# Ledger of designs, part 49: VHH binders against Regulator of G protein signaling rgs-3 (rgs-3)

Target 1, 363 residues: Regulator of G protein signaling rgs-3 (rgs-3), of Caenorhabditis elegans (q18312)
Amino acid sequence: MWRSYKAETPELADETQEVDLNLHDSSESDHEGRQSRSASITSSTSAPASNDVTLQVPITNSSATSPTPSTGSMYFIAGMFDGKEKVNREQPPMPTTDGVEYPRAASWAAGNCANVLNDDKGKQLFRVFLFQSLAEENLAFLEAMEKLKKMKISDEKVAYAKEILETYQGSINLSSSSMKSLRNAVASETLDMEEFAPAIKEVRRLLENDQFPRFRRSELYLEYLEELLPRSYAEKWAQSFEGLLGNHVGRHHFRIFLRSIHAEENLRFWEAVVEFRSSRHKANAMNNLGKVILSTYLAEGTTNEVFLPFGVRQVIERRIQDNQIDITLFDEAIKHVEQVLRNDPYVRFLQSSQYIDLLSKLK
Short names: E, the ipSAE of ESMFold2; O, the ipSAE of OpenDDE; V2, 0.75 times the mean of E and O plus 0.25 times the DockQ between their complexes.

## First folded at step 17 (VHH; framework vhh_5c3l_4)

Design k7 (from h2 with K98R W108F; at its last look DockQ between E and O 0.37; V2 from the best seeds 0.00; counts 0 for: pae E 6.1 > 2)
Fold by OpenDDE, look of step 17:
Structure k7 (fold): chain B 363 residues (1-363), chain A 126 residues (1-126)
Amino acid sequence: as target 1 above (363 residues)
Amino acid sequence: QVQLQESGGGLVQPGGSLRLSCAASGFTFSDYAMSWVRQAPGKGLEVVSDISGSGGSTEYADSVKGRFTISRDNAKNTLYLQMNSLKPEDTAVYYCARVTVHEFSSGFRLDWFDYRGPGTQVTVSS
């Protein structure tokens, strides 16, 4: 598991080496010279006007008698989407922050859905998110399946399997194949647990590929992290720009500020470059991301256009064209963008109500 | 002051093995992800392998997967790269680097190298 690394700010030893700028004056002069040349070359050619072919496709006016549309009673099968009252499932309680440190909570976003599910507080927070997203049944189904697997008594197990089918068959989005397998499993006198495997796999896939990514980006998760954020972390951001950008909560607040001053594209570019660099073990992914970054942030007239020094974009373009893509592709660009962010937006952020209010909330 | 020093490079025949070591000092070694990177003559910088601070997570370039093994001894503040089945294409200067890690909604992301050692030459030749 990749842990959030505490950036130990190296104490910059103040070695004020007085670089004696000896301004040597050397004067030298020289002259030359000349010449001229003129060359003129010419003229002409006229290439021609060619032809008008007005293909008059004849609009034959056939007056086809509009048969009176029989008012077929569109029985609005309105009724079957009776949104079955999603059983007034009580909103799951928010997990408390008690006994949870920031690094623990930050780790829930790391890796796969199992990281959040294997943590009691994380799982509960994810449950709240799923509830809010109308997807709680996915987790509940998996929990029911785990319970079913642990049951030893055959008759009780069969009964519980039937209950699971009845409970979730209308609420879980399963493929027809998986649903058929689930129904067959429950219809059998002998419960074959393997017949549940397709449904379990699909639900896990849904959580992993859709719900979990959304959870990690959710305001719910960010708010929970912010509540856990030590004030000392935020205070360090005043001394470390890298610390600010490297922290999810810090970067979130900085993003809000950057939006207010119309400079968010710089942070988006930075994030994209980090993603690019993080794909360093996947050549194809890195190549694709490099091209996407070029087109999204460095192309003229893009909505997220980042301004770079002259020549920096051309070097990147050339390297991409020449298939000379490595982890260094955006080094000059990102250095420039970071410098831009450091010189003004960062300084302003530290003086902003956004940062000050955050500090005032933190313990 | 942060210091990284590579060792264990040298000349080896194709199919041979080398073990690189990197001695780290001036920081809490276990708190940082580490990388081995290499640069062959006239080529770009290639990330060879990454390892988490705890050593519980490792990643490898496709070019070295199954042949190289990154490990660390946090008690000794030492990073290792076991290189087996070496090929002429593995000829490069190998660098030990401390990796910056950022927290993202998509998980922790490995970014750049804030510190890198002077490197050690690995030459694979007949």
Scores: ipSAE 0.805, ipTM 0.957, lowest interface PAE 0.5, mean pLDDT 87
Fold by ESMFold2, look of step 17:
Structure k7 (fold): chain B 363 residues (1-363), chain A 126 residues (1-126)
Amino acid sequence: as target 1 above (363 residues)
Amino acid sequence: QVQLQESGGGLVQPGGSLRLSCAASGFTFSDYAMSWVRQAPGKGLEVVSDISGSGGSTEYADSVKGRFTISRDNAKNTLYLQMNSLKPEDTAVYYCARVTVHEFSSGFRLDWFDYRGPGTQVTVSS
């Protein structure tokens, strides 16, 4: 499965922004599920239909967490739950784009959520996203835990730990056992941070495995990126298919065009393979994504079905059956899909109103 | 002519340590991310660890995190893998690989290996 050849330097290597990834300690090995506890939000979340537990990156339409228009009397359906209380919340301020260049903002989506959380503007944008998803308390809880960790043992530290419990015990979505551990940790007066670990781990897992992937594909993040996109970047897409596909804003506009000609499935497959390859260090995640890609995109009858030359799907099926899932699993398939996209839809996109109108809006 | 040559493999008991080295030539070493990749008998390739061209960023497979350390010496054009607390399941051929990194504006990488060495055998057995 390895291919040895002298690598081409991409013609537009300067289209790919260098990413300064901050090292994030990911020693946590929570692979038990692709569950989304934030999916228990009760009123204003607009998520992809039922796909929260399968974190594929083919679509950006899960970012609209603002309340959707409601039909008729639906505004009052939350009777005993004080439905108006949710709409009475005040959103945190959007970060400005002042002093932010496109490569910096693009880097927030790289790797894991440490990248966005280690940037002042990125963290604030992520906080806005979490607010719109009714999950801002998750980040606030982790910030409070970091502040608590830095405090020396004192009456003030004990008081702050009690304040954290009182503030968050009704708002963060923890398992019963983790909530009990949190209460016991606060009551212990030793305030050893290891006693808080179950709660911290569970909330961190929600941010990393559910909320950060949704942020990366959100309309909020996309619109922030588009505001920053230089016209010169978009102009170079005319000479580089790889440059178009590699740019988040470019992919968004290419997706819209592909939907208009009923050809989006090839791009969704391409994005899923990229996500598969990015999980290369997490064996359970990579194995699961490989199986999900097969069942979602390569099975007959799905609306997402991608057509491959005979034999290509069969090799993938056999390797999965034999538990030989590695980073090369989809190499032949993605090469075919890239060729399909390049040979016709890409050329048509460059002459479409979708591309031309975008160019007219950029600086 | 890109050349990669691994060394330092061998037989070790469970709990032991080994240090792998990879000598690189024929390209500007510091310009490229590098990886250690292993293949256990009868299994596919597993990316064990990678390191950025500068050495400032590292990643590890969950199976080795906390036990293995990747490093590089760009003055000597050499990649290293320190392997501690070795387990029988670490038995594999270990390859030094040059990473073809396509960093897109969205900040993710397509990891694709364009060159590798012949590999060095690591066997962990009592």
Scores: ipSAE 0.059, ipTM 0.558, lowest interface PAE 6.1, mean pLDDT 75
ESMFold2 (binder alone), look of step 17: mean pLDDT 83; pTM 0.848

Design k8 (from k1 with V101I; at its last look DockQ between E and O 0.28; V2 from the best seeds 0.00; counts 0 for: pae E 3.6 > 2, unsure alone 61.2 < 65)
Fold by OpenDDE, look of step 17:
Structure k8 (fold): chain B 363 residues (1-363), chain A 126 residues (1-126)
Amino acid sequence: as target 1 above (363 residues)
Amino acid sequence: QVQLQESGGGLVQPGGSLRLSCAASGFTFSDYAMSWVRQAPGKGLEVVSDISGSGGSTEYADSVKGRFTISRDNAKNTLYLQMNSLKPEDTAVYYCAKVTIHEFSSGYRLDWFDYRGPGTQVTVSS
């Protein structure tokens, strides 16, 4: 009598109270009409003369005895770039794979950084990655900020805010504005939590736009996934190219193979287009990504040049030039690239030692 | 055959509201994420909002966030877009779009549009 414990996943009511930061941009349109006085300053050209005064400075040959250069001990100020002892932070422990199914772990790379941070094991794995990347302070700062927000006692809260500033002011890469706001917040007798918002936003942005993308491609993450990968998943790749590309581990092994045959640029382009499409709700991000993709993969002579049919590149270039960037910008290009990958590299991959060896390792 | 039909468009004053509907047929509606997309004259296609198959997840373009609400009734095979605080910049043809989700894992999705309706005109003008 196997009682099917329907784990009622509690609907965590994401009461994301969107604090409507109504930044009242009071654009005071002060119109002051000050008059354009036309003063006609006349260009008088006067050419004055070339007086050639040949000052014959006499070369007095005084044989000044070359004082022996005192070997001034160039104290190599080598020491000051003692990179601040990044506090010998012990390497965070690796999370175990116990109780983790492949879909759970694979979901950490889906969407945004919140997916990995909201999972205990995911967050821990990401922490290990950040540590290895010398960026652990970013996550630690956010955690400290969350702790600070939950503190109720004013004096303790102020003290902790000071500690946070002292701890992270030299290790987190913040804008001058955000750092100033953070310092002001800590200097105030009354902690205004809003003054921490710029710093939190920048650190979150850094994690989202830099660290998290790197994490998703990291050997650390891929090794963790591979340990969890059912053999049946990998076997299905022989029947589904989409299945192969859509699987992080599959795509990784395919990438290794593509490198061996000098065709990795196609997969890089494919990934870039996926990222481009994922930014569909952020017009500026999508525009920037579109331009970057053009310059990186479609420009002639680039290291990652992807070969497209005649006219496909020109259409993309024209659309970018005309600011007609939308989700469809690379549709023809990606279809072509996928077809290229399907016709030869994919078939070869399935026959490769890379794929066969992977299958032999999987349970 | 997949069919999508938008309705509810029209002329509205700035600050006004409209509710768009999209009737879907020819596929299991609940299994697919849906999107509202719009195209203004002389502009590209803008994704306005997305909703998951279950309706549990929604996303919005920055341009419409806080003003528009996407919803769905899977029992009626209908997608909705509540548009509040409409602006002249919201003038466009609005399309209901079926999102092809390649779910390669339980959490990883590649989303693109494989089908859209004929569209409904929304005009915001004084």
Scores: ipSAE 0.451, ipTM 0.816, lowest interface PAE 1.1, mean pLDDT 83
Fold by ESMFold2, look of step 17:
Structure k8 (fold): chain B 363 residues (1-363), chain A 126 residues (1-126)
Amino acid sequence: as target 1 above (363 residues)
Amino acid sequence: QVQLQESGGGLVQPGGSLRLSCAASGFTFSDYAMSWVRQAPGKGLEVVSDISGSGGSTEYADSVKGRFTISRDNAKNTLYLQMNSLKPEDTAVYYCAKVTIHEFSSGYRLDWFDYRGPGTQVTVSS
């Protein structure tokens, strides 16, 4: 009996992850449903973003605290020292898992970053992620802007706006245009919130387009999810390949197994097609992603290459050449790669220490 | 067996309105997100709107925002699309489709080939 996997986002969620019988003669499984239209396009198949080296302190690597430069008790004119920037930061506390069930935490990755930011436990977990990424000031800036917006016009509001500029102008990543708008807004006696909008929008865009996708893929978030994962969910993967692939924790462990046998390429393609489908309401973005998937995963001779039956790639190429890209573009290809994964690696995964050890530690 | 049947299409003048319905059977309707998908003559498929299983969340293509409203009645196993201020470019066959969302990103998988109806024709013409 073949079952389809069913799950929804927090605004589309059905309260829990479910499976359903697939009664069609095709091997396609049901999707979990759709994230909100405001969701940004993200993909686990994207190359990991390098940190922006122009913003890094050049003498330290990641995870190191910024040391206070030494100076002697005597007046010492030899040797330069760095000023006090971001030294001795206190890490924010990890949110507890108390009262959090897996579907709630899984929903934080769905859609756009509003989903994680609208949940008190999710927001705190995202704040820990941002701290570890040396980017917590981006969220703090947005929180300060919301506080400023709610203040009545007063000398205290003007002083707070100046405090925000002093606190964040060296730590948030703004274009020169947006920084100019922010400085002008702070200098204004009227404190017109439209003058703050370019800076707010740019920081929100960075949070949404860079930091939230990295959070979704982070070990921090994955470990939090795994702590919450019921054993019964993982047990059902033995009867549902679609359930395994659709679950973030399951897919992570399956990826580790696939890497151990040098066979991750079909999973990467599968994830890329899921992200292609997330652009369904933006035709230009969908067209671009379709072309990128063709060149990245269906081009011969690369380490990303997936192998398709004769004719399947050619149909995709023809449709792209004829500018006939729609949400169905990769349907035949993804059916084939799902079958390849199902027929051998999936069966081997279920017998592997990767799956068995995971089951032994779940409740 | 999953069955979807669209109705309510027809000919309407620009600026007019139509209400599409989709009768669903063979699955627990309220457990699934649903979509309206359209295909204009000679064009590919466009996902017009999505709605969550509970009906609490909706999304729309930019081309129809503010003019179309998706809804569902889970007691009647019926999906609806209220289409107002219709334009000639809204001319298409409209399909009802069953949808699922993946957890790891905002992506979703449209099970359009397996779980769609035969469609209903909407024609907007002077």
Scores: ipSAE 0.331, ipTM 0.741, lowest interface PAE 3.6, mean pLDDT 76
ESMFold2 (binder alone), look of step 17: mean pLDDT 80; pTM 0.813

## First folded at step 18 (VHH; framework vhh_5c3l_4)

Design l1 (from k4 with K98R; at its last look DockQ between E and O 0.23; V2 from the best seeds 0.00; counts 0 for: pae E 8.2 > 2)
Fold by OpenDDE, look of step 18:
Structure l1 (fold): chain B 363 residues (1-363), chain A 126 residues (1-126)
Amino acid sequence: as target 1 above (363 residues)
Amino acid sequence: QVQLQESGGGLVQPGGSLRLSCAASGFTFSDYYMSWVRQAPGKGLEVVSDISGSGGSTEYVDSVKGRFTISRDNAKNTLYLQMNSLKPEDTAVYYCARVTVHEFSSGYRLDWFDYRGPGTQVTVSS
């Protein structure tokens, strides 16, 4: 029973901010008629002569006495890189796996940063990651902003806003504009929460575009997923190659094995084809990915060259050249690569210490 | 056994509407992404629309945005495609397909079709 992951792809809220590009078409018409002067520059051909100047470069034997390198004691000024006192921030505790099923944790990598932040265990794991990445202040700032927002307008709210500024102004990497807005907001007797919006938006963007993508690819997240992986899932990989490749943890272990036998390019090609097929609604993205795949994996002499039957590459090249790119472009190539992986690497993987040790670890 | 069967195709005038249906059986319908795929004469395979198992996520090819709506009734194991403002360029065989999904570090990826129906002909002609 392949429980198809209900990948609730979160609705990408298409905040199509209509950037009203009021392109003021300043049509200024200036006509100026400047004249056509026809200058007739004449072609004179003259062929001047081949003078053989034998430059006798004189071999001046200057015996440059090699000056004795004065052993200047390079006092390595071990510059006090005063390791900025890593403020002995205690590492946030790892979330337990209690009450967390594999599909729940797997869903944290799906969609946007909100998926992980809206889950108590996910948020805690992400906090640990941010701590390890020296970026925990970003999340802490957002949480402080949320707390501030919930406070009633009072002297306590103003005091808390000042505390937030003092705490985070040196630790969060904000633009000068956002930081100025934040400072103005805190300096005001009437806390306008809209003045905090630029800083909040910028920190959210940093989490979404940098930290969250790194989290999803982190060993920390993968290890947490592995701990949650039911043994029955891994056991099913012995019966389903598709199951192995379709699972993030399974594919990771298979990749390690493939690397050990110098066959990882096949898996990389497979992943690239999946990405290509996933771009099915975006013609330009599909076209670009198709060309990248051709040049990366199917070109002769590439580091990631995959071996294909005769003619398969030529068909792909022709279709790309003829702009006949659709979701089927790599169908024959991927079938071949999957067959290659199934026939030897997959069988060997199932007998490998990599797979056996994983099975022994899983509950 | 997994079965998919399309219906609702036919001949329609430009600007007309059709509603395609796909009856699914032999699997837990709500657990799978489903697609409508089309193939026009002499053209390649085009994915028209995708829908998540819950129906909460949908995607469309640009050429059909605002005109086509994919939906599903999981209680009836049925996939739908409402097609409005039909154009001659929409003439194709339309297929209902079950989508394979893989876990990636960047999220779930829609890959290929493990099952597809026999298709239904849609012809848009004056």
Scores: ipSAE 0.814, ipTM 0.966, lowest interface PAE 0.5, mean pLDDT 86
Fold by ESMFold2, look of step 18:
Structure l1 (fold): chain B 363 residues (1-363), chain A 126 residues (1-126)
Amino acid sequence: as target 1 above (363 residues)
Amino acid sequence: QVQLQESGGGLVQPGGSLRLSCAASGFTFSDYYMSWVRQAPGKGLEVVSDISGSGGSTEYVDSVKGRFTISRDNAKNTLYLQMNSLKPEDTAVYYCARVTVHEFSSGYRLDWFDYRGPGTQVTVSS
């Protein structure tokens, strides 16, 4: 997404301050007193939510080209060096923070992966992430394809196309049909770029639907953002719950605090509803995610269970059963969850060592 | 106070075109994503299209891609929806809606509408 680099606004620029409107009914009975009882969940719940929104790359892939070390040595990994085919893995350098302000870096996670790939610092950070994930060949393949596309037909172009196939055919995850198209395209003396399109599309889809969501959630990206976060941004969280939740670094520290009191489930639900709403232009994805949210967070007896007032879950269930899923499906539920988070854990977070230590560290 | 006012609806034959407008006031228009949302008779709300504050990023529901174009004029505080090749299933009340301004640094957006206009009726029939 190409937006201004103003990625966080602590207040809405209007007289109404609708972010902090708080027109929720305050006459609610205290039988909602159980704010949360769920234990913290391992990272598995975070991964499924990202994988359900988009069409998946086939899971049965030709994947492992690196010989896995079977004996283990503390000072070297023999399998990586014994293969002699691109096994000398030198990590690309981390991008510097010079000339990068927080809003610019925050914008890399917005929308689709074009945002990060079109920024020189963002692309380099994403490359480091892919290297650490043993997936840098996907970006490298796309870059090689772009270079090949720009070359005029020549012996050099034919040689480069063959080099690309030899370099990547054992390492990139392609379907059998896309791999066949790639081999045929390389064998063509005219090098018809339309024959490369299936492979290019499949790799781009993998970056967009698998790697980029993982980058957004990665410790690598989070740590880069935290290095850039102004203290003034974090200080304003004391006056704006929405500001805390809307900021990736703030939400990370709030999550750590919630885990320490065994109360992360409301935040996970909140994040899932945000993802649900972001799928609003893809009806099948939205429908599927709505069902997953119901079964994951609103099912009785799970560690993910979020407690809602009677009637709220039932309306959601009925609407799903009647195939009447729209962007408003979870509006009452998320309103309740935000109140639960705001009224107690948020106040305690602001007094916690998690928040105070962060403030002392920021510049 | 935030005010949104739609106009440009009406009756049109299948294959025809309409251009919806939304006049915005009471807030810094260019700071906000804006959306067109529609409600067909007996159906729930459907988000038709979104546009970023600058106008540089747009999204569309699949059923209107290639036929509808969202745009904005930040100098006039006006949101537009150009609707071409209209079909009977496009019949709905169309609302102009403001999306919350704050962007989540991680790409998590709380996509909800804090304000909308009263709507404008679009009817596509012969």
Scores: ipSAE 0.012, ipTM 0.477, lowest interface PAE 8.2, mean pLDDT 75
ESMFold2 (binder alone), look of step 18: mean pLDDT 84; pTM 0.853

